# VH-VL binders against Probable pyridoxal 5'-phosphate synthase subunit pdx2 (pdx2), part 9

Target 1, 248 residues: Probable pyridoxal 5'-phosphate synthase subunit pdx2 (pdx2), of Dictyostelium discoideum (Social amoeba) (q54j48)
Amino acid sequence: MEELIEENNIKIGVLALQGGFKEHVEMVKSIKHCFSECENKYKYSIIVQEVKSVSDIKKLNPHGIILPGGESTSMAIIASSNNDGENIFTFLKEYIKQGNFIWGTCAGSIMLSNNVDGQKVGGQSLIGGLDVLISRNYFGRQIDSFETKINLNLKFSKNNNNSILLENFEAIFIRAPAILDVIDKENVEIIGEYIVTKKDGTKEKVITAVKQNNIIASVFHPELTNDNRFHQYFVQLVLNNHLIKIKI

## First folded at step 1 (VH-VL)

Design z2 (framework fv_polzastobart)
Fold by ESMFold2-Fast, scan of step 1:
Structure z2 (fold): chain C 248 residues (1-248), chain A 121 residues (1-121), chain B 107 residues (1-107)
Amino acid sequence: as target 1 above (248 residues)
Amino acid sequence: QITLKESGPTLVKPTQTLTLTCTFSGFSLSTSGVGVSWIRQPPGKALEWLASIYWDDDKYNNPSLKSRLTVTKDTSKNQVVLTMTNMDPVDTATYYCARIYEWLGGYFDYWGQGTLVTVSS
Amino acid sequence: DIQMTQSPSSLSTSVGDRVTITCRASQGISSYLAWYQQKPGKAPKLLIYAASTLQSGVASRFSGSGSGTDFTFTISSLQPEDVATYFCQQYYSYPYTFGQGTKLEIK
């Protein structure tokens, strides 16, 4: 097929219904540095824009979408209403199915998960696609919000052949979910973990970030820190996917 | 199975240009994020990175060698070629080609066997 | 250029011993560090990347740790086939640079 002329742009949409969407936009805009190879190699500019409707997403035609944190129930109610005659969550299911990258953080990670702990038998995911078991409010009340340092093993390929370890990454947890288990152990790759010490002295390992093909999920809020490396990671995954599709 | 193999002259006279070819299999330089690098090792000394070329024809050369280096690729032949001008006895080394993978993975996961190049009159 | 300094330059230990090699960068390199094994007359083999991630197919007795400027490579229980020179490499910034190597021998 004939390719239309295209500018060297990577377009990222940030779903701007509720939550920290402005902070995510600012973090993506702040991406100016990796090491010198990454910064200059592909000569692509990053365009990031808030999207609030299916119409906004279609106009932007983004290569990747970020689903911010916030209250998942409120976001789901807003998104499930028709926008320009189309449901946003139904649109995002198709967007993911077409191989486009999506990253859900906090409430966004819940919306992408296939299995939510404590849901009624026969309950359905809001968007779905991610084969994990997630707990909505594992770390407790908002007063239990905490900041800690975690290690993130950033996955670029399925075979773990190219990975980057971010040590002492600052993670902020606010009424955070936790990924309790991986259902599809073949396709879900673990990026981050955290060990919780329970009141009885036992230790439980929970998962804080995963990648399943074109779906990225994290339960912390990197947009509330000054460290844009997780945003850089997501944009890099989007760029990789775009370059494969155009076969440069 | 991924393999790389270096080929070229084993003896070069001072002031001549060295040309080495890396032929590889098990991967393609049409795959996004993949590259091939040249690394050398003088006898009994440390490894020194020389140059890298990526699937999109983007090139990086070690600045200590001051434009003596040119790296090119032929994706259809699975080959990468290094040229190094104005050879000197201190350039005597085993020259390796190796795969470099993805943008932030500047490590070398598969290596050729190496070819010893001696620079002598 | 970022200088990589390894310690020790050589060591001789016994089979079953715990072996530790250190690598220091002249500036912060985050976790962008790899470790290689090179046997006499052979090409280097990647063991560890991203400071602590074990390459697929590499024996679990090998491990890496550290971040910033100070890095450690460990063999938990030395085997005869581990006799080799070990090199660290930073890939935080161009030009990529290697340590001078640590030669490991068995008594």
Scores: ipSAE 0.000, ipTM 0.408, lowest interface PAE 17.1, mean pLDDT 81

Design z3 (from z1 with heavy chain R100S L101R S104F S105W G106S Y107G Y108P; framework fv_polzastobart)
Fold by ESMFold2-Fast, scan of step 1:
Structure z3 (fold): chain C 248 residues (1-248), chain A 122 residues (1-122), chain B 107 residues (1-107)
Amino acid sequence: as target 1 above (248 residues)
Amino acid sequence: QITLKESGPTLVKPTQTLTLTCTFSGFSLSTSGVGVSWIRQPPGKALEWLASIYWDDDKYNNPSLKSRLTVTKDTSKNQVVLTMTNMDPVDTATYYCAHSRYDFWSGPFDYWGQGTLVTVSS
Amino acid sequence: DIQMTQSPSSLSTSVGDRVTITCRASQGISSYLAWYQQKPGKAPKLLIYAASTLQSGVASRFSGSGSGTDFTFTISSLQPEDVATYFCQQLNSYPLTFGQGTKLEIK
């Protein structure tokens, strides 16, 4: 992929095919501070734009893309549509393979996962790349939509033990998926967990957010809160990746 | 504890329809993630997957046998039935049914019936 | 369809030897691979799933490794009861497909 140098800007695309994208755009726009090793305020400006087609993505040339939630069935229908002569999810597979960062939230996390519980056979992901087992509507089956506080261990690099703990992070779950297990335990890093009490009285620990190299997935909706710290985390990962690529 | 057993005719004439029944115990095909599949093996040759049916009545058939295969279940009887139309001598094989669970990863065939040899000849 | 190719088609070795069988998928299948053991006149027995996970009750001398397109099955120290045909199977996409089998014999 050809990258144009655009005067110290980090560009984030938000996929605007289904609902939830405006809240993500506004959260990214609200970022004024970064986490550790950030020179963003003085060196790099953040540009965020909605993208609806392969053409939009090529025009923006984003350093990272957010794939928002929405209903997984609706997203699958949209994905099967050949919008501009090119399938957008086929394009995103290549975008990820080239080392660009992507963050899928809620339904987006399902599209990035290689294994979907109840799918009968694996490897049928729309995008894929993330080696986890995810349940499409785990919380809707066990509990309805809810709000709770979770702890997040934000991971930056496997070669750097630099992680940031966010305690009591407000998480909103809306008919949410849950990551049931990690397949590639060496390369998938767990960011968040939650303990669910089932109807039979047993407790199950489920995963709510993970990172695998340039793929981030979360099953809650941080864009519906007033806390932009998870968006800050994603932008920081994108910036770090950009700095590595230009060897600064 | 999980057991499966195939039953049906051992000799079928060319052009006839084969009907095989898999009777099982130790699990229910109403349990989420559970499936039953049919696999065959011609004498001395490799295994060939034929069809699968799952707890939610979702069904998958081998495309190479297009339209010849039907798989159904009767959850109350603990049975899965395979029908294959227009039998040919090349369909001579040992037919197996097997259990799988999708609540642990890829759903491998962890328990198999003993198999039933079906010979297609006149 | 995803083609599964095993090598070798047959091998003959001695008790106590390390045995290695390979399986190659024509397309990427992540870790959606299982290994089965089949003795003459018997149904197949699952040994390994998810490429490297040992099935409960299976002897620890059996192991699997690999991901994507290239997979390996190993018996660390061959025992007489291990004489069988071994099959790999992909569980990535329909139709489900098996390798052609590797027949293992003792010299």
Scores: ipSAE 0.000, ipTM 0.436, lowest interface PAE 13.3, mean pLDDT 82

Design z4 (framework fv_polzastobart)
Fold by ESMFold2-Fast, scan of step 1:
Structure z4 (fold): chain C 248 residues (1-248), chain A 121 residues (1-121), chain B 107 residues (1-107)
Amino acid sequence: as target 1 above (248 residues)
Amino acid sequence: QITLKESGPTLVKPTQTLTLTCTFSGFSLSTSGVGVSWIRQPPGKALEWLASIYWDDDKYNNPSLKSRLTVTKDTSKNQVVLTMTNMDPVDTATYYCARMEYSSGWYLDYWGQGTLVTVSS
Amino acid sequence: DIQMTQSPSSLSTSVGDRVTITCRASQGISSYLAWYQQKPGKAPKLLIYAASTLQSGVASRFSGSGSGTDFTFTISSLQPEDVATYFCQQYDSYPWTFGQGTKLEIK
């Protein structure tokens, strides 16, 4: 009798409306990490697909979604356009409320934020959910696009009180936003920070990545590097959530 | 009230092409979040999913049947058509069409009565 | 492809008895599992979706449970009209696949 090694699938959708979605798809495909074999009796495989509409998301039924960087106003306009009455941002608000994992990077981090610096009532459409104050083009105004190495303190479930330090993680900032403040200090966990020297010579600490339950946000572009560890982190969070739901 | 009904030939010769039509009422494939699937069941055996078509004309076919399957829709007529080429006696089965609607994934909520297709010389 | 295995293949029991049928997926499917009832000569009827959600109009004696790879379907008190073949189906990944069926009869 053959011993059964069971495969499980983790499905990741990458929102393909604007920006670097292809690079995110390739980074997820490049993951060779053993998610299931070392922690679980099942061998997991990762399926990643571009999604461009509510229809695409429903058909894929992904366990997690990545919102890539791009021009946030263009993304909001595209997401609000629909011929059948389904708004992508409205769908994603419910997707998040249902406990599914979402990761927004660069423009995606703006879309997920509840408070955008300088935004007025009736401004650009947002998905919301993340209780931070974000500045839309902080790095471009204070310093030009740049590459640096940062340390990331990767956070998992609060109940497990475990974290992983990634040292010398390559971070690329292109007209990047910055998270200026955490509004919900109980539930928002800081993953990354950076100290910026402003034009007036003063130093300011800005937040570059956070986690709030099932919402992940980062203001840099890991998809433009050869380091897939942040993508591994997101997929691991999605897998951990899946395992909780299926009680394995 | 949602109803679906399969129609087409009940007898097909080996190597011929089978064409089945699913005619439905009580819903429209112009409505977002709805689709129709084809399923078959050989006498005394398990159900086998064949193909799905969604309101936006996206299509999925069972890879075990290779390129033998084509599924199309005519939204204005409330019809979905399945075409299966190169029929063989092993394809003898009752063929069903069923509705899909998005609600925590996709599942087959209403089924047609089925039509028995016999493949013989 | 995801393989669905049901147990038992057939079951004969008495009116009023509790009936339990199990379904195992060859890989994790979360809660993307449905249960169908098929009476002789008739089309399948959806009873349960999302592993545990009862379809509207379906009798409360039917229930489902489980997640991941192991699923259970229960009839709390068997009625004569429940004589049928029961099938599980995963809708997590294409191609969608069904179990081989469990034939339920009254002795």
Scores: ipSAE 0.000, ipTM 0.452, lowest interface PAE 14.3, mean pLDDT 82

Design z5 (from z1 with heavy chain S32Y L101G D103S S104Y S105G G106L Y107E, light chain L91H N92Y Y94T; framework fv_polzastobart)
Fold by ESMFold2-Fast, scan of step 1:
Structure z5 (fold): chain C 248 residues (1-248), chain A 122 residues (1-122), chain B 107 residues (1-107)
Amino acid sequence: as target 1 above (248 residues)
Amino acid sequence: QITLKESGPTLVKPTQTLTLTCTFSGFSLSTYGVGVSWIRQPPGKALEWLASIYWDDDKYNNPSLKSRLTVTKDTSKNQVVLTMTNMDPVDTATYYCAHRGYSYGLEYFDYWGQGTLVTVSS
Amino acid sequence: DIQMTQSPSSLSTSVGDRVTITCRASQGISSYLAWYQQKPGKAPKLLIYAASTLQSGVASRFSGSGSGTDFTFTISSLQPEDVATYFCQQHYSTPLTFGQGTKLEIK
């Protein structure tokens, strides 16, 4: 395939159906270097573009795709926005199966999950692939939005156990989902957690970010801050995957 | 492999302070999401959670015993220490330390130490 | 505090039988429930967490179900090595609480 020719470029597609896609594009554009200073022996250029259709994705041939936050039921509906009969979610299922990287934020994390807590109203469509149980309404029942500092343990390789700790990362939660459980504990790695303190003083711990192979999910909105380190993390994962494919 | 082992005195007199150390391997308390808890079990009775300490030094103590309990960690030594003041014969139990299983919510305990029996008598 | 009530307190049955133990929470805990097996003189062993998720390395004859306040633990075909006390534990909120235990014996 023609994507084998793209040796010095990392292409990122941002799904521009709803939500904060413009902010994600600007964050990726702001990246000046990756985290793997000692490992990165290659000069690369990051190309980022909005994609709205299967045709857009095929034309770009992205190495990774970001699924922004938004209202999950609306995003599922507009994912069928191609008048040529192609369905974006069906295409993304195959994109993921082929080993390409995908990152879902907020509503995007719901769409990537295999299990959604509670019954689906109106038969909400999912992309699937991520073996977690996620709750759509978790933070919305307690608080509409809030900002806090969290620690993130960024996972690069399960086998090599390489990780980077980001302390005091600014996390913005807007009617956010929460990951309630990891189903595949061998392949799903926890990146972030948050302790919720209720009015009665009881505390509950929820998961805010995970990685499963080529699928990354987060329930907060890093694209609304001035901290592009989570975007750097995603691009680094995409770059590492690209380099492995070329060397093989 | 994750392993934990409790150590400390096996006999304590009433009103004295108990200090138990949990030494572990196969994980670090500096790793995000990791926690270690203390649980006890009086002979022939149910398990009772005492305290938890997390990677970020956050601490949860059982409210019924909170004023008596202190839990601390030494990340460089791979140790968690439980201190319990004003011991009473009813505190006679096997004391366990356990690793936090990863999941949503709070702790379930996926790996346990062997336990150490602490007898409180004059 | 969330009170966890197990039933029965003890059970005697035969090898090959289906065994069912129940656990009831005094308030809703969603699916935040774990089940442990404890053999005499040993530390507890985790079998199930999140009500129905089997811990790695645990035999498939063990299963869990339920949500909210009512939970069930099942052994589909009892083996001699399953003689133990079984405990449920809610991992929903502080303080973490355990059931009183169910002693399982073979006739």
Scores: ipSAE 0.000, ipTM 0.421, lowest interface PAE 16.9, mean pLDDT 82

Design z6 (framework fv_polzastobart)
Fold by ESMFold2-Fast, scan of step 1:
Structure z6 (fold): chain C 248 residues (1-248), chain A 123 residues (1-123), chain B 107 residues (1-107)
Amino acid sequence: as target 1 above (248 residues)
Amino acid sequence: QITLKESGPTLVKPTQTLTLTCTFSGFSLSTSGVGVSWIRQPPGKALEWLASIYWDDDKYNNPSLKSRLTVTKDTSKNQVVLTMTNMDPVDTATYYCARILYGDYVEGAFDIWGQGTLVTVSS
Amino acid sequence: DIQMTQSPSSLSTSVGDRVTITCRASQGISSYLAWYQQKPGKAPKLLIYAASTLQSGVASRFSGSGSGTDFTFTISSLQPEDVATYFCQQLNSYPLTFGQGTKLEIK
């Protein structure tokens, strides 16, 4: 009976298989208020925890999950070999289908994509769900990493007048992938774009962040900056989803 | 134009190490979606895949030969090198290097092959 | 390892005939299959990739079909220059594996 009383907590899991998961945990912990002037009349607090197995995810029962950057091939191998013999990628695919929010950064964005340009033979395991074409290590050999300021158009709902523009957002690209194309143009919403100048002087427009319903993807590393606004955005989406689900 | 060419010794004694170099032009192994593989063919027999190396330095070796094979790349020289230890007469074959190119597809194939180099292993 | 089995191992036919070669994988490989042509003393040449996609510059008389485990390669009207050994290859998983080859000759 007492277990039916809902705790006023929003729980975020960070997949701790490899890569920058510790930085994501610290960024979520640094959130001191709602992203916008939202009213937390239900007195929710944010709990964030590392998860490394299906068992960990079931135990935490998170409202949202962050997939950090790292080596996507290594993460796929680790996920396949996970404790208790359960396939974590199969679990996450079902987690997404149940309407739970997920955000992948860098390698995480690759794992969430349905189509990977330049896929190696035999492929790496993917979670899938996001209808984009993504290119691994797009920013490649000539520039392994760079920092720049980008504008992000944050989407809360498809027709919402409260769409928020983040100007001068610090973005760090480390051997970053790029989203080359949107396959499902009806359901995928573009949050960020960047124009790349190639050696021959031609310019190519690439996508750096998208939202498809409960799936968020970004190719940069916001967890390596002092700006937690993208983490605030994700947590706000998770909170909004939770509040909708508990209303009767 | 895109070309690949194999080079190395044509005669190897049993127990020696074979080193083959693939030199290519018209593409770079720093380009996403590009890989170079080694394939061999004993006289009159089927093709056998040996090893692959990709733009991101990911490497795959045939498990049947795993302890004997090393594949490396030097992107600045447009070269991929195969090393195979403890050569045996049964390793006598024509050795090819070939490119894999993936565009907007996840599926690929060996689209361009070198001419091949015959390596004979004998006493 | 995925075993690729080709049938027949050899065939002889006449110019103008339809030629069919089959390839069977020991487990599902989706459409990750390629077909190669090899003439004596030469390197293999890619004809078909993704089971059914014709390589640029390859004659339209060559075609491929199939998915999963069963695949077919067809030459709609055999020409003298088509005398060669043909190989299928799976690219679904490592190690990459080839069929044994089908030697095609003209009577």
Scores: ipSAE 0.000, ipTM 0.424, lowest interface PAE 13.9, mean pLDDT 82

Design z7 (framework fv_polzastobart)
Fold by ESMFold2-Fast, scan of step 1:
Structure z7 (fold): chain C 248 residues (1-248), chain A 125 residues (1-125), chain B 107 residues (1-107)
Amino acid sequence: as target 1 above (248 residues)
Amino acid sequence: QITLKESGPTLVKPTQTLTLTCTFSGFSLSTSGVGVSWIRQPPGKALEWLASIYWDDDKYNNPSLKSRLTVTKDTSKNQVVLTMTNMDPVDTATYYCAHTYRVEYGSGTYTFDYWGQGTLVTVSS
Amino acid sequence: DIQMTQSPSSLSTSVGDRVTITCRASQGISSYLAWYQQKPGKAPKLLIYAASTLQSGVASRFSGSGSGTDFTFTISSLQPEDVATYFCQQANSFPYTFGQGTKLEIK
């Protein structure tokens, strides 16, 4: 438009059906600065809101949505219900197809994956879109949590030749999935990896975070730390997309 | 060598809860692509799948039984337990547990490749 | 639920004969069909999975074919120990469902 006189806002919805949605909301609210490479000509305010239904999402009209971790079976059951004649997962599938950004963490990463190792036909519902093979409970069900530091190679739009290395990022894994393989090697970009030592002494490299165009997935819980840099990354991607759409 | 064995009461009164235990050896229910299923067969009739539990603790119950079914596992004891509430004479059947294994790597399709001997459960009038 | 219908319900034939049993699904199930043998008083035994793949240790006279909705199970040369009821089972959709069974007897 000629002037963006109306509020310059980036709106983020956090799906509040189950899991750590409140921690994600607080983490987004804690964002005070862009990355050093952020070329933001215009001052944007970040608005974050819990969404529980298709109606909530339509009213907020968010530029990006976070799908938090939680019990994936419970999320699938809740999401299979129709609200105002629309299923939440069906709505999100269309939301993604329209080019809006989405980030799934832990259970959310499973929901976004096209290929779930051992997924039973006719079983748990998925949103899909992400061309990876993911294992639901790779790190073991009896482990309450473990915490380690990983390096993340943050990827931006296809035209960016420079990525941002995030060193010593604190990652918390809680009955975590693991991405075992990338199916679409052209469009899926690896952000994080972790080497697991198995009981027999063999080592396996697993993927902990990926980006495929407007879909971001991670298997750890950054919302449980004091480090908002991954949330900052997601908001930056959403802002970049918004600026492209309004031709700024 | 995979073996499974069902154990539990052989006679149950109407309205009571049935609890059956499957004890197995030769595999671990922590191994990717592995599960245990419960299947029953009324005398002279077809097989009916009841429930499955998998390495990742995913659970699937036959919806025709209206949530009467609970399936749980204890990986350290090599046991899977089926609980069925509000038993009725029509539930009289031989109950089997079966090793449930992935057909193709990455596949969502599974087979019942090794079965326990079965235990006949009679529900009196 | 996907309904599985077997034909015939019973069959009586002679040792050495070729035996054919068919199974029809009410909906497409791709190749996700298994065949089981159940001898009197015993648990079922898996013979074939993925419509045509023979389970390890199972005699080569048993075979399966088909895809979609129509499937066939064949015993190329009937042996006395093959007297049993045979069941098909679809693994394409929950709940998993079985055919009514085909009782095979020797004359």
Scores: ipSAE 0.000, ipTM 0.437, lowest interface PAE 18.0, mean pLDDT 82

Design z8 (framework fv_polzastobart)
Fold by ESMFold2-Fast, scan of step 1:
Structure z8 (fold): chain C 248 residues (1-248), chain A 121 residues (1-121), chain B 107 residues (1-107)
Amino acid sequence: as target 1 above (248 residues)
Amino acid sequence: QITLKESGPTLVKPTQTLTLTCTFSGFSLSTSGVGVSWIRQPPGKALEWLASIYWDDDKYNNPSLKSRLTVTKDTSKNQVVLTMTNMDPVDTATYYCAHRPLWDEYYFDYWGQGTLVTVSS
Amino acid sequence: DIQMTQSPSSLSTSVGDRVTITCRASQGISSYLAWYQQKPGKAPKLLIYAASTLQSGVASRFSGSGSGTDFTFTISSLQPEDVATYFCQQLNSYPLTFGQGTKLEIK
């Protein structure tokens, strides 16, 4: 039983166009623990691979995809000029609609958001699906880059109130966006928040991570730390989704 | 009052690189949503958009010329710079810089007076 | 790329006449269209934006209409100072594109 189950794989694709994809790959490879007793019992192996095109994604057939932080405009231009004749962002919209998990970090979170403050037309492709209002380069107006500790309340299922609190999680913000508001308050779950002190001394609360069904977004760079627990969280969500599908 | 003024060489030899500077006043490129664009017009011909740069350093270049075009900004000096490589006589035109008040407003409200660049031997 | 086609390329008419210029986009651009006036030796001046909104300080005899692919610019009663070339521009998608221009003169 154990030997048979040991050959089961969870496949994660990391979009390798720019912006920390190597660090994300290494963080996923470093995962030795899971939050689910089910993973320990079934001993799923994690396969992680860089993907640069629709062809790469189709070959890998990943259960989940990470969209790393990077300059979102540059990523959109690169994706739109792919040689296989398919727009990668159009493909990812369909990938999400089919119930596959996706996690966007920093610039990736902007690409997943339905509402972008200071929205640009014709120059930046949006994948969409996430019902939040996000501000581009919010922290660059306040602070160019900084490191701080935040609390994360990890959400696994809206109907099952199983959550894990990560206190004092190391978060690195580099010219980061900020989620300003949740549009669909019923379906978007807040994972992280941060209070910003502005130059005039006023304080504003911003959202740093959210989950909406199979879409996860974060505005910080966990891949630049030695703490892989947010990557563990994403992989656990992917595994839980896979287990539900194969039991049908 | 918003004003923009183009400066740079008025004569360029074929194969050389053109560098034009737009110096402006009455607004800042640190203001959220603001952009500056470069547009050219060959004598007696239509206007052609070349490039845009926005407050957040996002850049857009005309695809027909993209390998030749670079646009940069120096927010502290109120300047935007256009660089165009491998100049040819067909690039002879009046070059304008123009203000876009918000990136999601669909117009250019203030233009520089333009600078004529002639490309000849 | 979105191609913008203006009609006519030139026209000559009398003071007091109604002038109509059209602009057609090769694909839908909603209302993301501006009209500019350019007098000889000068930079373009914004007259109309969002297809039909008159820029502050621009004379009320100028108007715009249309949406999607077909747009019209009208001068209700031509004045001598209106002699110029008029350009439409789409700002729906990059690259931003202009019409070829309509040269307006008085007989």
Scores: ipSAE 0.000, ipTM 0.396, lowest interface PAE 17.6, mean pLDDT 82

